# Ledger of designs, part 22: VHH binders against Inositol oxygenase (Miox)

Target 1, 258 residues: Inositol oxygenase (Miox), of Mus musculus (Mouse) (q9qxn5)
Amino acid sequence: FRNYTSGPLLDRVFTTYKLMHTHQTVDFVSRKRIQYGSFSYKKMTIMEAVGMLDDLVDESDPDVDFPNSFHAFQTAEGIRKAHPDKDWFHLVGLLHDLGKIMALWGEPQWAVVGDTFPVGCRPQASVVFCDSTFQDNPDLQDPRYSTELGMYQPHCGLENVLMSWGHDEYLYQMMKFNKFSLPSEAFYMIRFHSFYPWHTGGDYRQLCSQQDLDMLPWVQEFNKFDLYTKCPDLPDVESLRPYYQGLIDKYCPGTLSW
Short names: E, the ipSAE of ESMFold2; O, the ipSAE of OpenDDE; V2, 0.75 times the mean of E and O plus 0.25 times the DockQ between their complexes.

## First folded at step 11 (VHH; framework vhh_gocatamig_d2)

Design m4 (from k3 with N102H T105V; at its last look DockQ between E and O 0.84; V2 from the best seeds 0.79)
Fold by ESMFold2, look of step 11:
Structure m4 (fold): chain B 258 residues (1-258), chain A 118 residues (1-118)
Amino acid sequence: as target 1 above (258 residues)
Amino acid sequence: EVQLVESGGGLVQPGGSLTLSCAASGFTFSSNSMVWYRQAPGKKRELVAGITSGGSTVYMDSVKGRFTISRDNAKNSVYLQMNSLRAEDTAVYYCAAKLWPHWDVDYWGQGTLVTVSS
């Protein structure tokens, strides 16, 4: 399981997950989908959004204390080295955490960062700190949401599951709103890359469709590079910027609605 | 078939008030979120207010304190009370619903025009 037991930042990580698991409910996620569903908060380019992450350190990470903007380039470069023929996949690495800008807009980090889980059904055992962080979540007292399947039908497909609100779903919806010309695998990987209970822990298979089974290897491949970049080896961003600007111009050009 | 029918629009003076209504059918109203959007000429459609099935509300900043969204599950209706209206509030107002299992799409009404003018 992903239960962190050490690291210099462990208290911060546990607090973030305790708040997340207490406050992420069907009602909370529904409210956030309304709040962020019109993408009217800001107009900016992808590179402007990457630059905003210079001011953000992910409080759900027990081992790293550097700005998330470097993580974007680290992930992208790891993918580029392993998959040189898939330029869209390089861009997925750059993009995947850009939804974290919500933390800079006043959202608490427990509503932005960290591992995701389905709301509307019982949390499963591989959810981080599952045994010690859900006792105050009111959905567990609601018979609509407290069983194994909760509000969902068996194998309904993860696209039909209401995931806890955070940077994965925000960015996925932003990409759809702005009509990014990336392949469906890119949208899927971004949408579910923080769903560690599923893609790493093996839980929640009762909610998966055949599409999810077909996409799982892509999410797991992406995850290798997401985990790979959690070290202090920081990229030379200025030398990389022209290449990634070219990919942005190809797939998601110009000023976008956030 | 999901149907959303807006009403209550019209001409009003600056500083005046209107109440918009939206009657819903074809789905379990009490289990789903309802949203008001608006679209002014030449502008993109934007969120005005929303209300979850649990009663939690969302407002765009420019309408906070002036507009109030509410719902009546017995009548399958959502309302938008608009007070202290300004010329900038002139738009077609749309009722929308976000329904399980297709959270990715909104179901839309046909809209009701609100004009704020002397």
Scores: ipSAE 0.677, ipTM 0.881, lowest interface PAE 1.2, mean pLDDT 89
Fold by OpenDDE, look of step 11:
Structure m4 (fold): chain B 258 residues (1-258), chain A 118 residues (1-118)
Amino acid sequence: as target 1 above (258 residues)
Amino acid sequence: EVQLVESGGGLVQPGGSLTLSCAASGFTFSSNSMVWYRQAPGKKRELVAGITSGGSTVYMDSVKGRFTISRDNAKNSVYLQMNSLRAEDTAVYYCAAKLWPHWDVDYWGQGTLVTVSS
């Protein structure tokens, strides 16, 4: 999984990341926070949002080329099997990529999908394609944003770090806005599950607080399922709907603001 | 203390123009995004326009081409030039600041009433 060296989808993936690493700036993220901060794009239920992902293929994923809705259920079921005592964690599996609906609203995929990274500081080495994709990013020409710490103070905490815009940050903010009754671990997983430079690469530790380090194992646990549940065997979504609807009703019921 | 004070509201005829101003204090203005919202009677508050510290702008669809948001960092002020005003633009307009690092929490002014009527 996460093969960025070969395969038929490599060109598409690289193009997406090139665009991402060119255009994801402090200013861009700031603009998107304004644009989406009111969550006025759509009123819909979680299950309706899941259904919308039937029309989305993640162009940053080098491993699969099928609708993201199947991946949602695959991830959830993987978690369910491994952690039967944590029903909220099952729901995190279902939810984690729902922020990708922004792509269906006209956002380019480089602003929606893929690995996330802090803007406002120099990209670290474990960022995918780091050596070949950031040369046109204007922030790297800005002395405020081009150093290791950039605009940040040492160990300021990830809550105080401006992450690249994408489905992770959007959904995290959406969950807060709609007051999901999930535990803090769920919010952390959603917000940082695509921050691979951090939870897998071991980078950006200079920005982390102790709280971040305490939550890191949860993000890593989630990542196991996000990666390894992707398979050609698609789940029987119809048979699973009642169970997950029950979880939705418990933690994030009704019509929500997106 | 963060303070935002709107001004410039009033009565205007359809097709008319109006400029709203917002004077900000209590934070580093030049480093933060500013936003205009509006709330019509019986309706929810909605985003009208926003401007980043870098000068990038965001507009709601219904005001594109008619409204212009701008900022003057030397004066710690943000402006909303409203042209070709319509009856449906009638609302209380609010200035808001999205302060780093917690952009999910807006600071609000008291608002200024804009009434578009013949």
Scores: ipSAE 0.874, ipTM 0.949, lowest interface PAE 0.5, mean pLDDT 94
ESMFold2 (binder alone), look of step 11: mean pLDDT 82; pTM 0.822

Design m5 (from k6 with D104E; at its last look DockQ between E and O 0.84; V2 from the best seeds 0.83)
Fold by OpenDDE, look of step 11:
Structure m5 (fold): chain B 258 residues (1-258), chain A 118 residues (1-118)
Amino acid sequence: as target 1 above (258 residues)
Amino acid sequence: EVQLVESGGGLVQPGGSLTLSCAASGFTFSSNSMVWYRQAPGKKRELVAGITSGGSTVYMDSVKGRFTISRDNAKNSVYLQMNSLRAEDTAVYYCAAKLYPSWEVDYWGQGTLVTVSS
C-alpha cells in the first residue's frame, strides 16, 4: 500500500501531488476557507453524499482505481469488525472521505485529495515527493513561510496550524458546523487522517501540543483501516445501508449543510 | 476588543453604484481575511465577497463582474465597490473578520443597509 515508486498509476499520482505542492499556499488555504466557510453549496443527507462518491476516483491513490464510495464502506466494515463496541468509530470509517465531494463540484483534485501538510512553514522530508514537487511553491520564497517553524510558534498545537486544503479540513469544519454528536476522537481522525507526515512520518512534532500527542494513537489506529481495507472484493453496499443509516440517524441525522 | 464599523449604505437606483467601507480595529488587520456578507429580508445571510491577507478574492456568483472587494492595510479598512446594482442586491451588508488561526469564529460589524429601488 502507498506505493509511490512504481505502478501504472504513478504518473497520475505524481502529477496530482506536483500541482498540490505548487499551489497549496497560505493564501490559497485562506481563500478556500472563505469560499467554503458558509457551507452553502448543497443541502443533503450523509447517505446522499456517500452516493455521490460513486462518481469519484481518487487520483492521488496509487493502490486503487475504483469509486471512493466502496472504500468508505470497506473502511467502516473493517473498523466494525475490529471495534464492535464503538459504533461511532464505524461511522467515522464511512464519513472520512466524504469531503471529496468538492471534486464533484469542480474543485481540482489536488485541492481535495491526497496527503495533507502544514502550509506556512517549510515542508518536512516525509511529505511525499518532497524533494521534487515544491520548487514552484511561492511560499518557499517568502521568509515568513520558508523556515522550519515558518509563521508558527513552537508547540503551538495543530489546532493553530493551517493545513493544506482538502477533504479532511472541509469535512471537519462541516461536521462542526452541522453539530455532529460524535466524540472528539472522531473529529480528530477526520481532520488529520491524511496527515501522513505526522502520524506515520514522525514529522512536525515541533508544532504539536500535548493534546495532539494524546490523540495521535487514535489517528494511527484509524489509519490501519484506511490503508488495509482496500481490496478488490467490494462490499454489498445495499445490505449494509440499514446499519449505517442507523448510525447516521444517531450521530448526524437529517439534511445537512454542505 | 475587535470592532468593525460599516459605512456607505443608502438608497440607490437600479444600475447605480455604491461603495461600502469597513473600518477595523482590535486585531492585526493586515494578517487576516476580511469578508462581506449580506442578508435580505426573510432570507439567510450569505457570502458576498472575501479578501485574504494576501489579496486573493472570492465572490458569490451573482455579484461577479459587478462587485469588487479591496483592502487598505494602512487604514485598516476593507471596501466593497458595488456597480450595476439590482433590486435583488437590497440587503443589510455586514463586514466580517476571519482571524488566524481559528476560522470557526467570525467577528461582525453592525451592518449597513443598501436599498436598490427605482
Scores: ipSAE 0.840, ipTM 0.931, lowest interface PAE 0.5, mean pLDDT 94
Fold by ESMFold2, look of step 11:
Structure m5 (fold): chain B 258 residues (1-258), chain A 118 residues (1-118)
Amino acid sequence: as target 1 above (258 residues)
Amino acid sequence: EVQLVESGGGLVQPGGSLTLSCAASGFTFSSNSMVWYRQAPGKKRELVAGITSGGSTVYMDSVKGRFTISRDNAKNSVYLQMNSLRAEDTAVYYCAAKLYPSWEVDYWGQGTLVTVSS
């Protein structure tokens, strides 16, 4: 489901990661946290945001070339079938990629999509294309950031790690700003679902707290639906809208600040 | 404890210039981001400009090309050069510090008033 060795999309994917691994630095992430810290760029509902993703195709995905709005409903419906008793979890599926809206606002996709990694320390081996894409990242020449732990203390907790900037952290912080009434597991899954080097590759455990270890099974469970629902069988979105509008009304109603 | 002291505000005519200064103490200035916010009467406080420890800058759209943020780590100071001032720039300007790992502003200054009036 993540074929990084061959396929018609590989040049686009590699280019996206080369730019990401070159330009995502402690300084870049710090700047984005200032830039996006006030959530004053737009006011819109969740469904308006979902609709804006109709035209977005994730350039970092090696296996899929269809709009991300369909992916949102595919993921949500996959979760709904497996976990019918957890309506908040269905909604996580719908919400998880909405931070990709930044790409439609002029952000380059390497600052929006793709696998995330910690800035401020040496990248670990499971980071995709790690062996060929970091040569031009200036942080690796900085002694504050070039060691295994870099700027971090052992087991400081992922909440205290500066992740590369993208849709995970943007959406997590947007959800906090707008005070979504979802369980803590939902916030955590959204915040770290793109951290494949950790939740799938097993790397970066030296940065994890006990809370992170307790949450890892939730991220891995979510990933099953994120990964497997990327098949070309697209859902009937209009028939699903009333159900998901009901969940939006319950957990994150109305016009939100983005 | 952290202290942020703004200075340089005052009354200017439209098209004029001012330089705001913010002297910082109580934290490692060179390692943290500094931000200028402003608040006009009856309005929400808004980002004006920010500068990271590495020197990267952010500006709100309405001030790009007119305002320049800079920092002097030797003096623990941040500056906002404001040129081509307009009536809409009238506000109390606040210096702010963002300390890793917090998302929100950690510390605020008291503010300095800028009035742009004919």
Scores: ipSAE 0.806, ipTM 0.928, lowest interface PAE 0.7, mean pLDDT 91
ESMFold2 (binder alone), look of step 11: mean pLDDT 83; pTM 0.831

## First folded at step 12 (VHH; framework vhh_gocatamig_d2)

Design n1 (from m3 with H102S; at its last look DockQ between E and O 0.81; V2 from the best seeds 0.78)
Fold by OpenDDE, look of step 12:
Structure n1 (fold): chain B 258 residues (1-258), chain A 118 residues (1-118)
Amino acid sequence: as target 1 above (258 residues)
Amino acid sequence: EVQLVESGGGLVQPGGSLTLSCAASGFTFSSNSMVWYRQAPGKKRELVAGITSGGSTVYMDSVKGRFTISRDNAKNSVYLQMNSLRAEDTAVYYCAAKLYPSWDIDYWGQGTLVTVSS
């Protein structure tokens, strides 16, 4: 549900999604969960990870002309302004894209950035470029994965759904592994902020539990800031660091396993 | 109940070979990923190799080209062929299952000791 400009940029974005929708399979995601499940790639603090964002290029985002770390702080500050009473929510803003560091470790863009969707079942109509990008996905030729529910039971809950691999799922798993002391709402926001077919398209409700539905408004609330905080007015990052370091120390302190 | 039983560990000289086996029960083996981990004394447990239900494999960098993970669904078993063993490969090797729907929860065997020494 991103606005893409026509021309070469659109072609790049489309190519990324074509690759994503071709290669994101149950097998691929399973492999990535094995590969990253031990979180042995790097030991570093959250702030160090934030610093690494500036070395990243997001090929799915046509609107960003500034370092990714600024987007993190912009998102966080937007949330802080709107929800001053929820400091954990401010931190979610800072964290949400940190999973993109996988790109620095050699993961292709289509395995890191972009909208996410459940694998193991038929992609629903609100998935971006759904009509033109899934033709070569081998899972759609597998009767186990080619129906609406695919491998899933009705209303099994999104916690039991295999999401396409990307920065959302990686960071979600990383947060669990490192035992972040954030509320469940934060975990939902991190895991599903790129799941636009669900929180914006209204799809995949057949997979959702009541808990998912209860959490949906939080993901939607977060999305407002993720989309609209990208502006030319860049925050004074250096002045903000002490505040957010305090939040990091509170909820996810020290050297973490990535 | 999920059970994983490793075997095949032992003493081997540097450059030698060893094959580890893991027999699994208590779940639908063919539908789940299997993984080998190892833990050396004083070190953290680390991923060695994994294999998906689809047969795709993952290896840690230090064992690529030397170790091979495979599975036999008919025998509910996963194997780790280890060639060109080095002293740094000395560890207790654990078989693990990443089961649907949690996937992030590993079930572990008791482990088998591999000692590489001259």
Scores: ipSAE 0.861, ipTM 0.941, lowest interface PAE 0.5, mean pLDDT 93
Fold by ESMFold2, look of step 12:
Structure n1 (fold): chain B 258 residues (1-258), chain A 118 residues (1-118)
Amino acid sequence: as target 1 above (258 residues)
Amino acid sequence: EVQLVESGGGLVQPGGSLTLSCAASGFTFSSNSMVWYRQAPGKKRELVAGITSGGSTVYMDSVKGRFTISRDNAKNSVYLQMNSLRAEDTAVYYCAAKLYPSWDIDYWGQGTLVTVSS
């Protein structure tokens, strides 16, 4: 999994990351936070949003080439088998990629999908394609943003870091806006699950607070299911729908603001 | 103390124009995003336009092409040029500041009333 050196999807994946690393800047992220911060774009249920992902294949994913809606159920079912006693965690699996609906609203996929990284400081080595994709990012010419810490104070906490804009942060903020009754670990996992340079690569610890260190094991546990449940044999979604609708009714019922 | 003071509201006929101003003090204006919101009677506040510290802009769909947000960092001011005004634009308009890295508006002005009526 995460094969960035070879494979039939590699050219598409590299192109997505080249665009991402060129265009994701402090200014770009700030603009997107304004644009998507009012949650007035659409009203729909969770299952309607899952259904919209039937139309989306994640162009940053080097491992698979099928609609993202199946990935949501694959991840959720993997978690349910391993953690049968944590129904909120099953739901995290279903929910975690729903922010990708922005790609269906006209956002380019480089602003929606893929690994995240902090803007406003120098990219670290474990960022995918780091050595070949940042040459045209204007923030690296800005002395405010081009050092190891850039605009940040040491150990300021990841909640105080501007992550590259995408589905992680959009969904986190949507969940807060709609007052999902999930545990704080669920919100945190969704917010940072694409931050592979940190939770898998070991980079960016200079930005982390103690809270981030305490939450890292949860993000790493979630990552097992996000990564290792990808499979060309697709789940029987219709048989699973009643169980997950029950969880939606419990934690995030009804028509939500997106 | 942070202050945001709006001005420029008033009564305007449909098709007319107004320029709203917001003078800011008590924080580093040039480093933060500024936003205009509006609230019509009986309605929820809604985003109208925003501008980043770098000058990038955002507009709600119904005002695109008619409204222009701008900022003057030397005067610590943000402006909303409103052209081709419609009755639906009638509202109290609020200047607001987003301090990095907040999603929530940290500071609100007291508002300025815009009435579009013939």
Scores: ipSAE 0.675, ipTM 0.878, lowest interface PAE 1.2, mean pLDDT 90
ESMFold2 (binder alone), look of step 12: mean pLDDT 83; pTM 0.831

Design n2 (from n1 with D104T; at its last look DockQ between E and O 0.85; V2 from the best seeds 0.75)
Fold by ESMFold2, look of step 12:
Structure n2 (fold): chain B 258 residues (1-258), chain A 118 residues (1-118)
Amino acid sequence: as target 1 above (258 residues)
Amino acid sequence: EVQLVESGGGLVQPGGSLTLSCAASGFTFSSNSMVWYRQAPGKKRELVAGITSGGSTVYMDSVKGRFTISRDNAKNSVYLQMNSLRAEDTAVYYCAAKLYPSWTIDYWGQGTLVTVSS
């Protein structure tokens, strides 16, 4: 399980998850989907968005205290080394955390970063700090949301599940709105890469469809490269920019709506 | 069949008020989020306000404090109270429903015109 017990940033991490598990409810997620569904906050290119993440450090990470913009290039280069024939997959690495820009627009980090979980049903055991962080969530007092399946039908498919609000779903929907020409695997990996209770913990199988089972290996492969953020070797971003600009021009060109 | 029927639009002086109404039928109103959008000529359709099934609200910045969205589940209706109207509020206003679990608007009304001019 991802229950962190040490690290110089542990108090920050626990506080972030306590707030997340207290305030992420069916009603909260529904409201955020309305708020962010028009993609009208800013017009900018992918590289401009990457640059904005220079000002962001992910407060849910116990081991890393440097800007998230470097993580984007680290992940992308790890994928490029292992999968040199899949240029779209290199780009997934660059893109996957760009939804974190919501934290720069005034959203608290507990509504942006960290592991995701389904709202509207009982949290399962592999959710981070599950035993100590959900006692103040009002949905657990609601019989519609407090059973194993809660508001969901068996095997309804993860596309039909209300995940806790954060950068995964925001970015997935932004990519759909702007009509990125990436394969369906790319969209799926970005949408569910923070759903650690499922892709790593093995929980929530009762909500999964066959499509989810077919896609799981892709999410697990991506996760191997996402975990390399602890490396003290920061990439030479200036040297890498032309290559990734070429991929951006191919798959998601120009000024985009965010 | 799903129907969303707006009413209450018209011509109003700057600083005036209007109440828009939307009557819904053909789906479970109390389980779904309702939204108001507007579209001025030559501009993209934009969110004005939304209300969840649980009653939480969202407003775009330019209307906060001037507009109020509300719902009456017994009447299957959503309302937009528009106060302190400005010329920039001139648009066709659309009632819309977001059916769970869809992110896109599944159903749109025909729209009602609001014109703010001196």
Scores: ipSAE 0.641, ipTM 0.871, lowest interface PAE 1.3, mean pLDDT 89
Fold by OpenDDE, look of step 12:
Structure n2 (fold): chain B 258 residues (1-258), chain A 118 residues (1-118)
Amino acid sequence: as target 1 above (258 residues)
Amino acid sequence: EVQLVESGGGLVQPGGSLTLSCAASGFTFSSNSMVWYRQAPGKKRELVAGITSGGSTVYMDSVKGRFTISRDNAKNSVYLQMNSLRAEDTAVYYCAAKLYPSWTIDYWGQGTLVTVSS
């Protein structure tokens, strides 16, 4: 879980989550899937998208005071060091936050950043600020969505679960749309790296298939790097670009649909 | 089997109006989002408007204020009211369903041609 500092920063973070937990509904997510489902907002390469990260502010992250692109490279290099034999995993590190570009297109922070959770069912206890932020969510007043399973069948698989909209889900769908040649583990990492209630809290297991459980360790492995690579020692991005461009060319080449 | 059948296309003058209809079958209509797309010659298919099962709507910027998407669950139908039509609205319009649980797989109708010309 993220550590939040007290004071104004905590207030900002709390406000973001309050908005998120109020407005992230089945209807909202469905609308966003329609809106972004054609991936017609922009044509650009991965490296161009990485460059756009520096124009972003993540209001849910009180610890980052450097450009977001550096975090991407830091994460990737951390993975590269620990897993030199898995170049696709290095690329996942670079990619994981690219979905935040939606904020540049006018999406509010609560629809882009922060922890994710399943909509269409009752939020579980490990969701951050769960006790104080869901009171105004209309889905909790809907009998279809207010039970533990909500609209879902037991162990239906996370592939069949409607996740809160954010950079994770957007990028996951974008990767599918553009047919990235990455392994399934990469798709799980991208889609669920912000799903802390699941990979850290141990919740929502009633929705999980065996495949989900098999993939859980990968998401947890990725999380180690996402959390702990944020340091003041910034990578020499320019020196790293050729290596990662090579990976991009291998797994997700060319101009992509965003 | 999922079936979507569009109707209502035709020739209209600039500034004119047209209403497209799409009749759906083969799935629980009321529980799923419906979407209109269009494809002009030589261009990619693009989102025009969508409506969720909850009734929320989405529009592409160029049609906002001119087009209205609506649905009638009793008739398993979705509609696109198009006002103030422009030449650039000329395209084949497709009805699509985004079905649970995939939400990313669209089912398509055969399309209906809308031609805006003086």
Scores: ipSAE 0.800, ipTM 0.915, lowest interface PAE 0.6, mean pLDDT 93
ESMFold2 (binder alone), look of step 12: mean pLDDT 83; pTM 0.824

